# VHH binders against WD repeat-containing protein 54 (Wdr54), part 33

Target 1, 334 residues: WD repeat-containing protein 54 (Wdr54), of Mus musculus (Mouse) (q9r0d8)
Amino acid sequence: MFRRERSIPLRSSAAALSNNLSVLQLPARDLTHFGVVHGPSAQLLSAAPEGVPLAQRQLHVKEGAGVSPPLITQVHWCVLPFRVLLVLTSHRGIQMYESDGSVMVYWHALDSGDASSVQAMFARGIAASVHFICVGTCSGRVLVFDIPAKGPNIVLSEELAGHQTPITDIATERAQGQDGVADMVTADDSGVLCVWRSGPEFTLLTRIPGFGVPCPSVQLWQGIVAAGYGNGQVRLYDASTGALHVQISAHARTISALDLAPEVGKLLSAAEDTFVHIWKLNRNPESGSIEVEHCHGECISDTQVCGARFCDPLGSSFAVTGYDLAEILRFGTV
Key: E = the ipSAE of ESMFold2; O = the ipSAE of OpenDDE; V2 = 0.75 times the mean of E and O plus 0.25 times the DockQ between their complexes.

## First folded at step 20 (VHH; framework vhh_enristomig)

Design t6 (from r1 with H108V; at its last look DockQ between E and O 0.81; V2 from the best seeds 0.72)
Fold by OpenDDE, look of step 20:
Structure t6 (fold): chain B 334 residues (1-334), chain A 119 residues (1-119)
Amino acid sequence: as target 1 above (334 residues)
Amino acid sequence: EVQLLESGGGEVQPGGSLRLSCAASGFTFSSYEISWYRQAPGKQREWVSHIRSGGHTNYAESVKGRFTISRDNAKNTLYLQMSSLRAEDTAVYYCARYSDYWSLEMDVWGQGTLVTVKP
């Protein structure tokens, strides 16, 4: 049974954005880092396991030639085998920092080639795969950045075309060493899902059609695509075939965040309906069918949940952010 | 100059006890989290224990209940009390510092002290 634990205070409230919580677990240090977006700022927090804040940092998007500071759309720690980068997406572009946010190592401007197009450009959806960082854009393109082991020599290696509407989220799974397996999924505002194989060249393996409802959050686990939708549904697809296996009316409003505890196959779902749920995913080894079991439900009273993440590999704890909430809520099993 | 210097290593029989020390210099010792690491022959370096500036401690599962980390801020010294030593505890033990709560890596390392547990 999960219990509410000590909350972590924020200097400013969380913005009403999907996936508005990043968690970096540092088990060796017995620390957890949290990232939350509010307007033009990203708040970074280092906390002890008990929820005791130890350090806080605020990042701002560098002011370009524009009149107003750009809004941040997402903050996320990308854990690569050889380094950790903090990635910020905004209406101006993509910024990559050292893990502590102290040094910007890379900047990518989202140039609207046509000076005349008043259309607000933005990026969102951030994930790491091997030595690549993938970032979604409002045009439906996924930018693939090749990340060196050290230094600022980051290069845009590819632009993936699979979507026609803005990217909402990107999820990756660490390759368990099997060649040819899908290891990335992208989602967009139309609900379309694309399953990719990462490599020197990313390859589109499967395209799952949308049904006219946005997919704000997506996860990938052992060939299962878990997608959260604007209508409150969680759908589980076979990543290889694109077949729908399970559809759950999980929430009454739009799902704002999905997270996965990959070692145990637990799925965390959070929505604007104030609820957070934990589900257990299973694949039947004989039939290949995907099964899901509800494990836990939590109501966050009067809170539109905008971010939710597990805080440990076993899925025994999780953290939640809410719109206009100036704290990170924490829950743990006794 | 910022420096960490380990001492107290030696040979001990299984079941025995040993106390390691790490002397810090060149920085405000009390403000930093300090950790013990060890590296056995032919193995990778592994985390053993840490103590934060506020006194919070944590241990690797392999040493939990047997090892105790402590610090004397007045002496700028870190300690590792090892008890119920086992052959698998044989290693070079290092003390190391984290620069802050954001750092992912240690920025200062000692030279290490050898602990050998032999029957």
Scores: ipSAE 0.665, ipTM 0.844, lowest interface PAE 0.7, mean pLDDT 93
Fold by ESMFold2, look of step 20:
Structure t6 (fold): chain B 334 residues (1-334), chain A 119 residues (1-119)
Amino acid sequence: as target 1 above (334 residues)
Amino acid sequence: EVQLLESGGGEVQPGGSLRLSCAASGFTFSSYEISWYRQAPGKQREWVSHIRSGGHTNYAESVKGRFTISRDNAKNTLYLQMSSLRAEDTAVYYCARYSDYWSLEMDVWGQGTLVTVKP
């Protein structure tokens, strides 16, 4: 199915963070943009499937005089109807850039009033729904930004309550053309999931209780919530009801990434156990039951996976980052 | 002055062929990604084909196997060889460039050349 292809060198390794690989797929140009975080910097790369990186750039976090740059938790290309922004989260807040990372158009600082001995403030979890960008925080609040078609007049329009522990990940509906169903899922360090409908006022549709295990990664596709947990389980829930349909012991260790190839309904799971698995998601048209089939397993020797993403909507290739690995690994079908 | 000028459009019978040209001036043509787009009456502009500076090509599914994009860097000219033409290929055809690999929008467009496939 898949085989190892030419990797992309990094100037530094990927940081040991869940979901530490972001992509922007450009299928008409047969290109993919990659983003990888290390410390206070992110490396951005543009590469073709034939294996040659065609452009690269470092995203340096902007800070005021006398302030050291914060550690980045995530970068993500947010695709909106009229605009693409590169969004960066860190221990100081949120910065939003033009899609190439060259110009900052907005920033939002988190409060720094901490009396706790070792408590750290941070943002984590980034997703776009329609013209909104949503960002998680360590308190469990989700910040909703209303994004104009152009210019820097970005507004914090809402803060969502529903989580009591730090947000781990946010995902929005990947199926094109779907409406009237769940738009977004948020996850936290307790394993709680909240399912939302986007709008001028976001509506909580479903709250799925945790079971004492963090949920580092989530995906949402055709009303299916796919959740990856710290115990290596993948769980598939119905987004509208919150009902658990499928529970898979997919990995031996913490799942560090989930991704979706939306045109074919394939789910990628990757974990600290060095494995990447690809699953096919489906609904029974008569019963509405969620079904899953295992398609591919890849052992990435000597690699603690930090991030993994499909490079195209059909899931013909995927890329992987790993702890202390100075390259992005790539795998493709032929 | 950066310019792209299309030519070669005309009327053709179904199953026929045309070759479109796009003459580039005012920039180093060999360094740029360039695409063909088309716009049928009453429809949105749609992507047809793409060629990178190094010569790699890509095609929309609707034209794959029938159209061939190429470039002649010595002549600063982009081509689209169209074969097995169908009524749905009737459109104004445009060439356009990206300013670099990071840009998500085309920065220069041609004026267009009309292709009409008559039943």
Scores: ipSAE 0.710, ipTM 0.878, lowest interface PAE 1.1, mean pLDDT 89
ESMFold2 (binder alone), look of step 20: mean pLDDT 83; pTM 0.837

## First folded at step 21 (VHH; framework vhh_enristomig)

Design u1 (from t6 with Y98W; at its last look DockQ between E and O 0.87; V2 from the best seeds 0.73)
Fold by ESMFold2, look of step 21:
Structure u1 (fold): chain B 334 residues (1-334), chain A 119 residues (1-119)
Amino acid sequence: as target 1 above (334 residues)
Amino acid sequence: EVQLLESGGGEVQPGGSLRLSCAASGFTFSSYEISWYRQAPGKQREWVSHIRSGGHTNYAESVKGRFTISRDNAKNTLYLQMSSLRAEDTAVYYCARWSDYWSLEMDVWGQGTLVTVKP
């Protein structure tokens, strides 16, 4: 059973964006970095279980002189084998920073095409796979950046086609065990999912059709795609076949966040209906069918949840952000 | 010059005890997080224990209940008390400093002190 713990104050509130809580877990130091977007800036906090931030910083989108900064859509720590970058997406493109947000090491501007409105363009969806960072765009293209172990030689190596509407989220996992075939999933505003294998050339393995409802948040774990939808459903698909195994009416409103504690196979879902639920994922070893068990439900009174994430690999604690909430709420096992 | 110097290593029988020290100089010791790491022959360096400036501690699962990290800010010294030593604890032990809470790598390492647990 989870209990509410001491919250972490924010200097501002969280913007009403799905997936608006980013976490970098540092379990050896018993420390967590949090990132929360508000307008053209992101608030970064380093906090311990004691609850008070031990350090904090604000990251502003960098622009040239005389240019107003665009709104941020997401911030995310991308953990690569020998490097961690803090990646920011906005209505003008992508910026990549050293992990503490202090130094920008790369940027990529989106092209406005033959329409002149910059506000119609944006990047959204950030994940790392092996030595690549993948970022979604409003056109449905996914940009793949090849990240060197050291230095500034970052290049756009590939653009992935498969979506016809804006990317909402990207999730990855390291291939492990029985030579995992899929290591990335991408989602869009129509609910389409694409399942990929990363490499020098990314391969589209499976395309799962949408049903006219956005998919704001996805996770990938041991060949299971977990998708959270705008109608409050959680769906679990087999990543290799695309087959729907489980459909859960988990929430009454749009799911705004999914997260996964990979060491224990626990999935967190959070929604605008003020609830956070924790689920245990399994496969039946004989049939191969995906199974799910409800573990915990938490009501966050009077809060439209914007983000929710586990704070440790065992899933023993999680944190929540909400629209107009000037704190990060925390919950831990008894 | 910022420096860390380990001492207290040696040979010990299985089940024995040993106390390592890490003397710090050239910086305000009380303001920094410090960790112990170790490296066994042919293996990669692994984390052992951590202490924050405020005194909070954490341990690798393999040493919980057997090792105790502590600090004496008046003496600018970090300690690792090791008990119930096993052959698997044989390694060179290092202390290392974190430059701040945001850093993901240590900026200062000691030279190391060898601990050998006899077979």
Scores: ipSAE 0.697, ipTM 0.872, lowest interface PAE 1.1, mean pLDDT 89
Fold by OpenDDE, look of step 21:
Structure u1 (fold): chain B 334 residues (1-334), chain A 119 residues (1-119)
Amino acid sequence: as target 1 above (334 residues)
Amino acid sequence: EVQLLESGGGEVQPGGSLRLSCAASGFTFSSYEISWYRQAPGKQREWVSHIRSGGHTNYAESVKGRFTISRDNAKNTLYLQMSSLRAEDTAVYYCARWSDYWSLEMDVWGQGTLVTVKP
């Protein structure tokens, strides 16, 4: 049974963005880092298990020539085998920092397409795969950055074209030991999912059609694509075939966040309906069928949940952010 | 010069006890989190324990209940009291400093001290 634990105070509230919570677990240090976006700033917190913030930082997007400060769309720690980077996406571009946010090591400005498009450019969807960081854009492109072990020599290596609508989320599966049918899944505002394999170049393996509903959050686990949709549905697809295996009316409103505890196959879902659920995913080794079981449900009273992440590898604890909430809520098993 | 220097290693029988020390110099010892690591022959280095500036401690599961980390800020010294030692505890033990609460790696390491648990 999960219990509410001591919350982590924020200097500013969380913005109403999907996937508005990043968590970096540091088990060896008994620390957890949190990242939350609010307008033009990202708040970083290093917290003790008791919910006590030990350190805080605030990041801002570099002011371009524009009259108004650019809004941040996402902050995320990208854990690579040899390096951890903090990535910040905004309406201006993509910033990569050292893991502590102290030094910007890379900046990518979004190409102002034809001046005629009144639509504000933005990036969102951040994931790491092998030695790459992938970032989504409003044009549907996924930018692939080659990350060196050290230093600022980051290079845009590829642009993936699989989507026609803005990218909403990107998820990767850590290649450790799995017959890697798929390495990455990308989602967009039309609900289209693309499954990719990493290599010298990313290759599109499967395109899963959308059904006219945005997919704000997606996860990849052992050949399973878990997708959360604007209509509150969670769908589980076979990553290799694109076949729909499971459809759940998990929420009454748009899903804002999915997270996975990969070691145990637990899926965390959160939505604007104030609910957070934990599900157990299972693939039948004999039949290959995908199954899901509801494990836990939590109601966050009067809160539109905008971010949710597991805080430990076993999925025994999770954290939640809410729109206009100036705290990170924490839940743990007793 | 910032330095950490381990001592107290040696040979001990299974079930025995040993106390390691790590002497710090060149920095404000009390302000830093310090950890013990160990590396057994042919194995990767593994985390053993840490102690924060505020006194908070944590242990690897393999040593929990057997090892105790402590610090004497007045002496700029970190300790690891090891009890109920096992053969698998045989390793070179290192102390290392964390620069801050954001750092993902230690910035200062000692040379290590060898602990051998033999019948």
Scores: ipSAE 0.668, ipTM 0.848, lowest interface PAE 0.7, mean pLDDT 93
ESMFold2 (binder alone), look of step 21: mean pLDDT 83; pTM 0.836

Design u2 (from t6 with I34M; at its last look DockQ between E and O 0.83; V2 from the best seeds 0.74)
Fold by OpenDDE, look of step 21:
Order: structure tokens, then sequence, then C-alpha cells
Structure u2 (fold): chain B 334 residues (1-334), chain A 119 residues (1-119)
């Protein structure tokens, strides 16, 4: 049974964005880092298990002359085998920092297409795969950055074209060395999912059609694509075939966040309906069928949840952010 | 000069006990998180134990209940009390410092002290 733990106070409330919570676990130090976006700033918090912040840092997107401060759309720690980077996406571009946010190591400006398009440019959807960081854009392109082990020599290596609508989320699974397995899934505002394999170049393996409903959050686990939709549905697809295996009316409103505890196959879902759920995913080894079991449900009273992440590898604890909530809520098993 | 110097290693029989020390110099020891690591022959370095400036401790599962990390800030010394030692505990033991709460890597390492558990 999950119990509410001491919350982590925020200096500013969480913005009304999907996937508005990043968590970096440091188990050896018994610390957890949290990232939350609010307007032009990202709040970073280092917290101990008791919920007391040990350190706080604010990152701001540098303002260009004469323009309103750009809004941050997402903050995320990208954990690579050899390096951890903090990535910020905004209406101006993509910023990559050292893990502590102290030094900007890379900046990518979004090409303002023809001045005539009134549509605000933005990036969102951040994931790491092998030595790449992938970032989604409002045009539906996924930018692939080659990350060196050290230093600022980050290079845009590829632009993936698979979507025609804005990217909403990107998820990756660490390659367990199995040839042919999907490494990355991308989602967009039309609900289209693209499954990719990493290599010298990313290759599109499967395109899963949308059904006219946005997919704000997506996860990838052992060949399973978990997708959360604007209509409150969670769908589980076979990543290789694109076949729908499971459809759940998990929430009454749009899902704002999905997270996965990969070691145990637990899926966390959160939505604007104030609910957070934990699900257990299973693949039947005999039939190959995907199964899901409901494990836990939590109601966050009067809160539109905008971010939710597990805080440990076993999925025994999780944290939640809400719209205009000036705290990170924490839950743990007793 | 910032320095960490381990001592107390040696040979011990299974079931025995050893106390390692790490002498810190060149910095305000009391302000820093400290950890013990170990590296067995042919294996990767692994985390053993951690202690915060405030005294909170954490242990790897493999040493939990057997090892105790402690610190004496007045003496600028980190300790690792090892009990019920096993053959698999044989390794070079290193003390290390975290730069701050945001750092993911240790910025200062000792030279290590060898612990050999053999009959």
Amino acid sequence: as target 1 above (334 residues)
Amino acid sequence: EVQLLESGGGEVQPGGSLRLSCAASGFTFSSYEMSWYRQAPGKQREWVSHIRSGGHTNYAESVKGRFTISRDNAKNTLYLQMSSLRAEDTAVYYCARYSDYWSLEMDVWGQGTLVTVKP
C-alpha cells in the first residue's frame, strides 16, 4: 500500500504541461533529483528520502533582445552510458547542460521556417539512446544528436521524418543487445506512433496509426509500446508489428504522463482527472500476448496531474506534479 | 593540496574484522559527502557505502549489516568498520569525495588500501 510522504516544496508551481516532471535517481547517495518546468524557468531539486530539499537550482532560458522570455516545454535528465546531460526544450530551441545545470554545453536553435507561419516554434519529447539524444519538434521532426563522452562537441547527426504533427513524447529502451528490437518510440498530437531502431542511422520499424486523439505520453518496454491518450485510454501495442493488444479506459481525462519501472514492468499513468494508477505489464511467453493488471490507484484531490515518475527502480515509490501546484507530491510503499 | 589517504588494509581470515581509515586533508572535510568503493581483481569498481555530511549512511546490499561507515570530523577521518569478512570482500578499498549534491562523480579519490580475506 502506498502512503503519502512528505512533499517537496517548489519555489514556483508546475506549468500545465504534459510530462512535467523529471527524476534522476542516485541510489548510492540516497538522493533523488527532480526537475519541474514553470514558464521560462526550470526548477531543479536535490532531495533526500525524507523529502527535504538539500539543494535547489533554477535554470532560465536566456532572453534574446526584444522578445518575451521563451517558455520551457520540458526538462529531462538524459542518462547515457558514459554521461548524464540535462536537456531543456523551449519555444526557442534545445539546451543541453551538464547534469547539474551549471554549464550549457550545447544550444540548438529551432529554424524559424518562413516568417509567415504564425505558429510558435517549440521542441518537446526528450530521450536518450546509446550515445544519442533525441528531441522532438513542433514540425514532427525528431532531432538526433550525437553526444560525445566529454566536452561540447555535440553534433546534430540526423533528423527523423515520421510524423506530420508536433511530437509530444519520446521514449527509449536500453538495448539489451537483442538484434531487431525497437529502441525508440515517438508520439505526436495526432496519436501516431513511430517505432525506431537505433544504429548508425535510426530506421523506422513500425508506424502505428493514430485515431484522431493526441498521445501526450509514451513508453517502451520489452517490445511493448505503452501509449497514453487524450481520451484517457492507455493502449499497449506490440512494438514490432504495431498490433494493438490491450486497450484500457484508465482515466476520465487526458493522460498527462506515463512512466515505467523497467526492472519490474510497472507502468505509472497520470491524468488530468486527478488520478494516478500503477499497472503491471506482462508478456505471455507462450502466446506472446500482452497483459496488464491494475496494481494501485491514487486520487490527488483537486489536482490536475501533469507529471508523474517512479522514484526507484522497483516502482515502490513515485512522485507527482500538478497544475499550479507548488510542491512535488511523494508516495511510497510501507 | 586536496588529498585522501586510506589505511588499515591487510590480510584477515574469513569472519574476521578490519577497520579502514581515510585521512582527509586540504579541504573542509565536514562539509562533504564521502563514500567507500572497492575493486576486486578482474572486476569493476563498486560502491560500498556512503555517508552524508549530516551523518546519514547508506550501504550496498552485499555489505549491509556487516560494514559500518562513520566519520570523525574533528580528525578529518572517514572510517569503514568491516566485520564478518568474506572471501568476496577481497579488494582494494578506496575512499572518495563528492564535490556537492549535484555532482554525479567523485572528484577526489584515495590511492586505496588492499584488503585480503583468505583462510
Scores: ipSAE 0.686, ipTM 0.857, lowest interface PAE 0.7, mean pLDDT 93
Fold by ESMFold2, look of step 21:
Structure u2 (fold): chain B 334 residues (1-334), chain A 119 residues (1-119)
Amino acid sequence: as target 1 above (334 residues)
Amino acid sequence: EVQLLESGGGEVQPGGSLRLSCAASGFTFSSYEMSWYRQAPGKQREWVSHIRSGGHTNYAESVKGRFTISRDNAKNTLYLQMSSLRAEDTAVYYCARYSDYWSLEMDVWGQGTLVTVKP
């Protein structure tokens, strides 16, 4: 079904970080942007049927002379109803750029209070919900930024408590106007999941306890929480009740990426075991139980996967980054 | 001065055809991605079709198979060939330009040309 396509060369291999591939899909233009982190820089690349890459740009964290740039943990295009921002997280904070990475519109520094702290500081986990951008931190707090439709007047509007260990990932979904419906999920290094409803004040709807392993990657789709764990399991929970519906021994090693093609209900899982699997998610209309079907397995020989994402809304193509791999691998059904 | 000027609109019967033109001036036309958009009375402007500088095309699902975008770089002109027209295609049609691959918004718009498909 999927076949390997021409890869996109990288100047440096992807850093060994979970979720180290970001994608902005531009289906009207048949164009896809990619973001990959290595050290203090992120590479931004575009692919199209007639060119790979069609364009490229490098984003560095700006710093004063004589100060080493901080290590980047993630870059992500946050698609909001009225704008798109490119968000970068690092060991010093959060930077937000215009979607093309050319102009910084906002900076938020992480601060532990005093310079004597031994605890490492970093931000990790980026998602957009309605007009908010949410970013996780190493303390387990989630920072909520209120994003104006235009201009640079971005403010930290809320800090969410619910986790006691570093945030690993945040995922969001449109709530479609239903009262009390979850539209955000947050995950941490202990495997705890928190399910939220966004708004002027975010509401914690349910908390799903961990079971002794980290949860590096999470997705939310039509009331289904999909969680990928450090033991290679994928678990599917009901977002409103927190009930575990499905447990899949999907991988032999730590899951490093989950992604979702929401228009078709496809879930992608990728792991350090060098495999990528694609699953179809459904709900049984009679019982309401969550069901899953395996669609495709792909072996990415000679690398441990650190990022994987669908490249189109129909889930007909995906891309992969790997540890010590100086290219983005691409796969398609067409 | 960068300009886009649409022409070719008019009235047609259902099932008829029209060809829209967009004359470009003030820039190197062959270097730019171009699109057609349309706005029906009382509706939001919607994307119709797109063409890259190298000729790659794409279409909205509602017009796929009926409309064809093309360009003549020697004449600095973008075209939209519309066939099998329906009442739902009644709108003002605009051509527009992207400044580069990274921009998410069109930076230059034409003034529009009206297409009316009689009921």
Scores: ipSAE 0.719, ipTM 0.884, lowest interface PAE 1.1, mean pLDDT 89
ESMFold2 (binder alone), look of step 21: mean pLDDT 85; pTM 0.860

Design u3 (from t6 with S103T; at its last look DockQ between E and O 0.50; V2 from the best seeds 0.00; counts 0 for: pae E 2.3 > 2)
Fold by ESMFold2, look of step 21:
Structure u3 (fold): chain B 334 residues (1-334), chain A 119 residues (1-119)
Amino acid sequence: as target 1 above (334 residues)
Amino acid sequence: EVQLLESGGGEVQPGGSLRLSCAASGFTFSSYEISWYRQAPGKQREWVSHIRSGGHTNYAESVKGRFTISRDNAKNTLYLQMSSLRAEDTAVYYCARYSDYWTLEMDVWGQGTLVTVKP
């Protein structure tokens, strides 16, 4: 059973955006870094179980003189084999920072072209695979950046086609050492999912059609695609075939966040319906069928959840951000 | 010059005990989180334990219940009391400092002290 723990105050409230909580777990230091966006700012916090935040920093994206800073859509720590980068997406593009947000090492501007009639531009959806960082855009293109072991020589190496509506989320998983194994999934506002294998050229392995609702949040675990939808459904697909194995009416409203504790196979789902649910995923070893078990439900009174993430590799604690809430709520097992 | 110097390593039988020390100089020792790491032959360096300036400690699962980290701020010295030693504890042990709570990597390392647990 989870219990409410001490909350972490925010300088400002969390913006009403799906997936608006980023976590970098540092179990060797018994620390968790949190990232939360509101408007043109991202608040970064470093917190330990024994107390209030031990450090905090506010990240403001750099702009030229006389230019107002763009609204941020997401902040995310991308863990690569040789470095960790903090990546921001916004209505003007992508910025990449050293992991503490202190130094910008790269930026990529989205092309608007025409100020008077241009469709709103934004980037959204951030994940790392091997030495690549992938970022979604409002056009449905996914930008692939090749990240060197050190320094700012980052290159836009590929643009992936497969979506016709804005990217909502991207999730990755380390391949289990087999060629042809899916290691990335992308989702969009129409509910389409694309499953990829990363590499020098990314390969589209399968495309899972939508069914008329957006897919704000996805996760990938041991060949299972977990997708959370605008109608409150969670669906589990086989990543290699795209076959639907499980459909759960998990929430009464839009799922705003999914997260995974990969060492224990637990999936967290959170929604505008004020609930967080934790599910155990597995595969039947005989049939290969994906199975799911409900483990825990938490009602977070009067809170439309915007972000939710596990804070440790074993899934024994999680944190939640909510619409118009000026704190990060925390929960842990007894 | 900021320095960390380990000592106390040696050869010990399985089930035995050793106490490692790490002498710190050139900085305000009491203000920093200090950790022990170890590196076995042919392996990557792995975290063993840490102690924060406020005294909070934590341990890797492989050593929990057998190792105890402590600090003496008056002597600027970090300790690791190792008991119930096993062959897999054989490694060079390092003490190291994080510069702040944002740092993902240690900014100061000691030279290391060798612990050998006979098979």
Scores: ipSAE 0.375, ipTM 0.667, lowest interface PAE 2.4, mean pLDDT 88
Fold by OpenDDE, look of step 21:
Structure u3 (fold): chain B 334 residues (1-334), chain A 119 residues (1-119)
Amino acid sequence: as target 1 above (334 residues)
Amino acid sequence: EVQLLESGGGEVQPGGSLRLSCAASGFTFSSYEISWYRQAPGKQREWVSHIRSGGHTNYAESVKGRFTISRDNAKNTLYLQMSSLRAEDTAVYYCARYSDYWTLEMDVWGQGTLVTVKP
């Protein structure tokens, strides 16, 4: 059974964005970092166990020639085997920082064609795979950045073409030895999913058709693609074949966040309907069928949930952000 | 000058108790996380305990239930109460300051105080 724990206060409320919460656990320091987006700024919080706030930092989008203040679309810690970077996406471009946000190590400007084209450019969807960071764009392109072990020599290595609509989310799974079917999944506003394998170049393995509903959040786990949709459905696909195995009416409104506890196969879902659910995923070793079990449901009263993340590897705690909520809510098992 | 100075070390018997002190000067003591470390002969320095500015504490598994870290901000002093001491607790004990809650590095170290646990 989960109980509500001490909340972490925010200086500013959370924006109404999907996946609007990033969590970085630092066990060696007994700290947890949280990232939340609000308009032109990202709030970074360092907290001790039990939700005690220790420090806060604000990041801003690099000022460009534009008249309107640029809006941030996402903040996310990318954990690579040799390095951790904080990535910030916006309507202006992509910023990469040292993990504490102290130094910007890389800037990528989104190509604003002719100043005359009123079309708002943006980036969103952030994930790390091996030594790459992948970032989605409004054109449906996924930018792949090669990340060095040290220093600022980050290079755009390739652009992935698989989507025709704006990218919404990207998820990766750490290669579990020889059995890894897929390394990355990308989602877009039309609900299309693309499954990729990492290598010297990323290769498209499977394309899963959309059904006319946006997919704001996606996860990848042991050959299973978990997708959350605008109609409140959670769908589980086989990553290799693209076959639909499970469909759940999990929420009454659009899903805003999915997260995974990979060691235990728990899936966290959150939506605008004020609910957060925890599910257990299983793959039948004999049939290969995917199964799901409901484990927990929580109602966040009068709150449009925008972000939800597990706060430990076992999935025994999670944190939530909500639209116009000036705090990070925390829940833990008793 | 920013300084940490350890004291209270000595020789004790197994099962005994000892209280270490760390006096801080030259900075706002109450604003910093302070930790105890120890280094046994021929071994690497290891983390023992820390106390945050807000009072949150944590301990290495090897000392949990036996050691207690505390601070007196009015006196600018850090303490380590050690009980049920064992031979393996023999080491030079150091206090260290973290620069902030974003970094993983300690920027100030004391000179250390020797604790010897022997029959």
Scores: ipSAE 0.485, ipTM 0.777, lowest interface PAE 1.0, mean pLDDT 92
ESMFold2 (binder alone), look of step 21: mean pLDDT 83; pTM 0.837

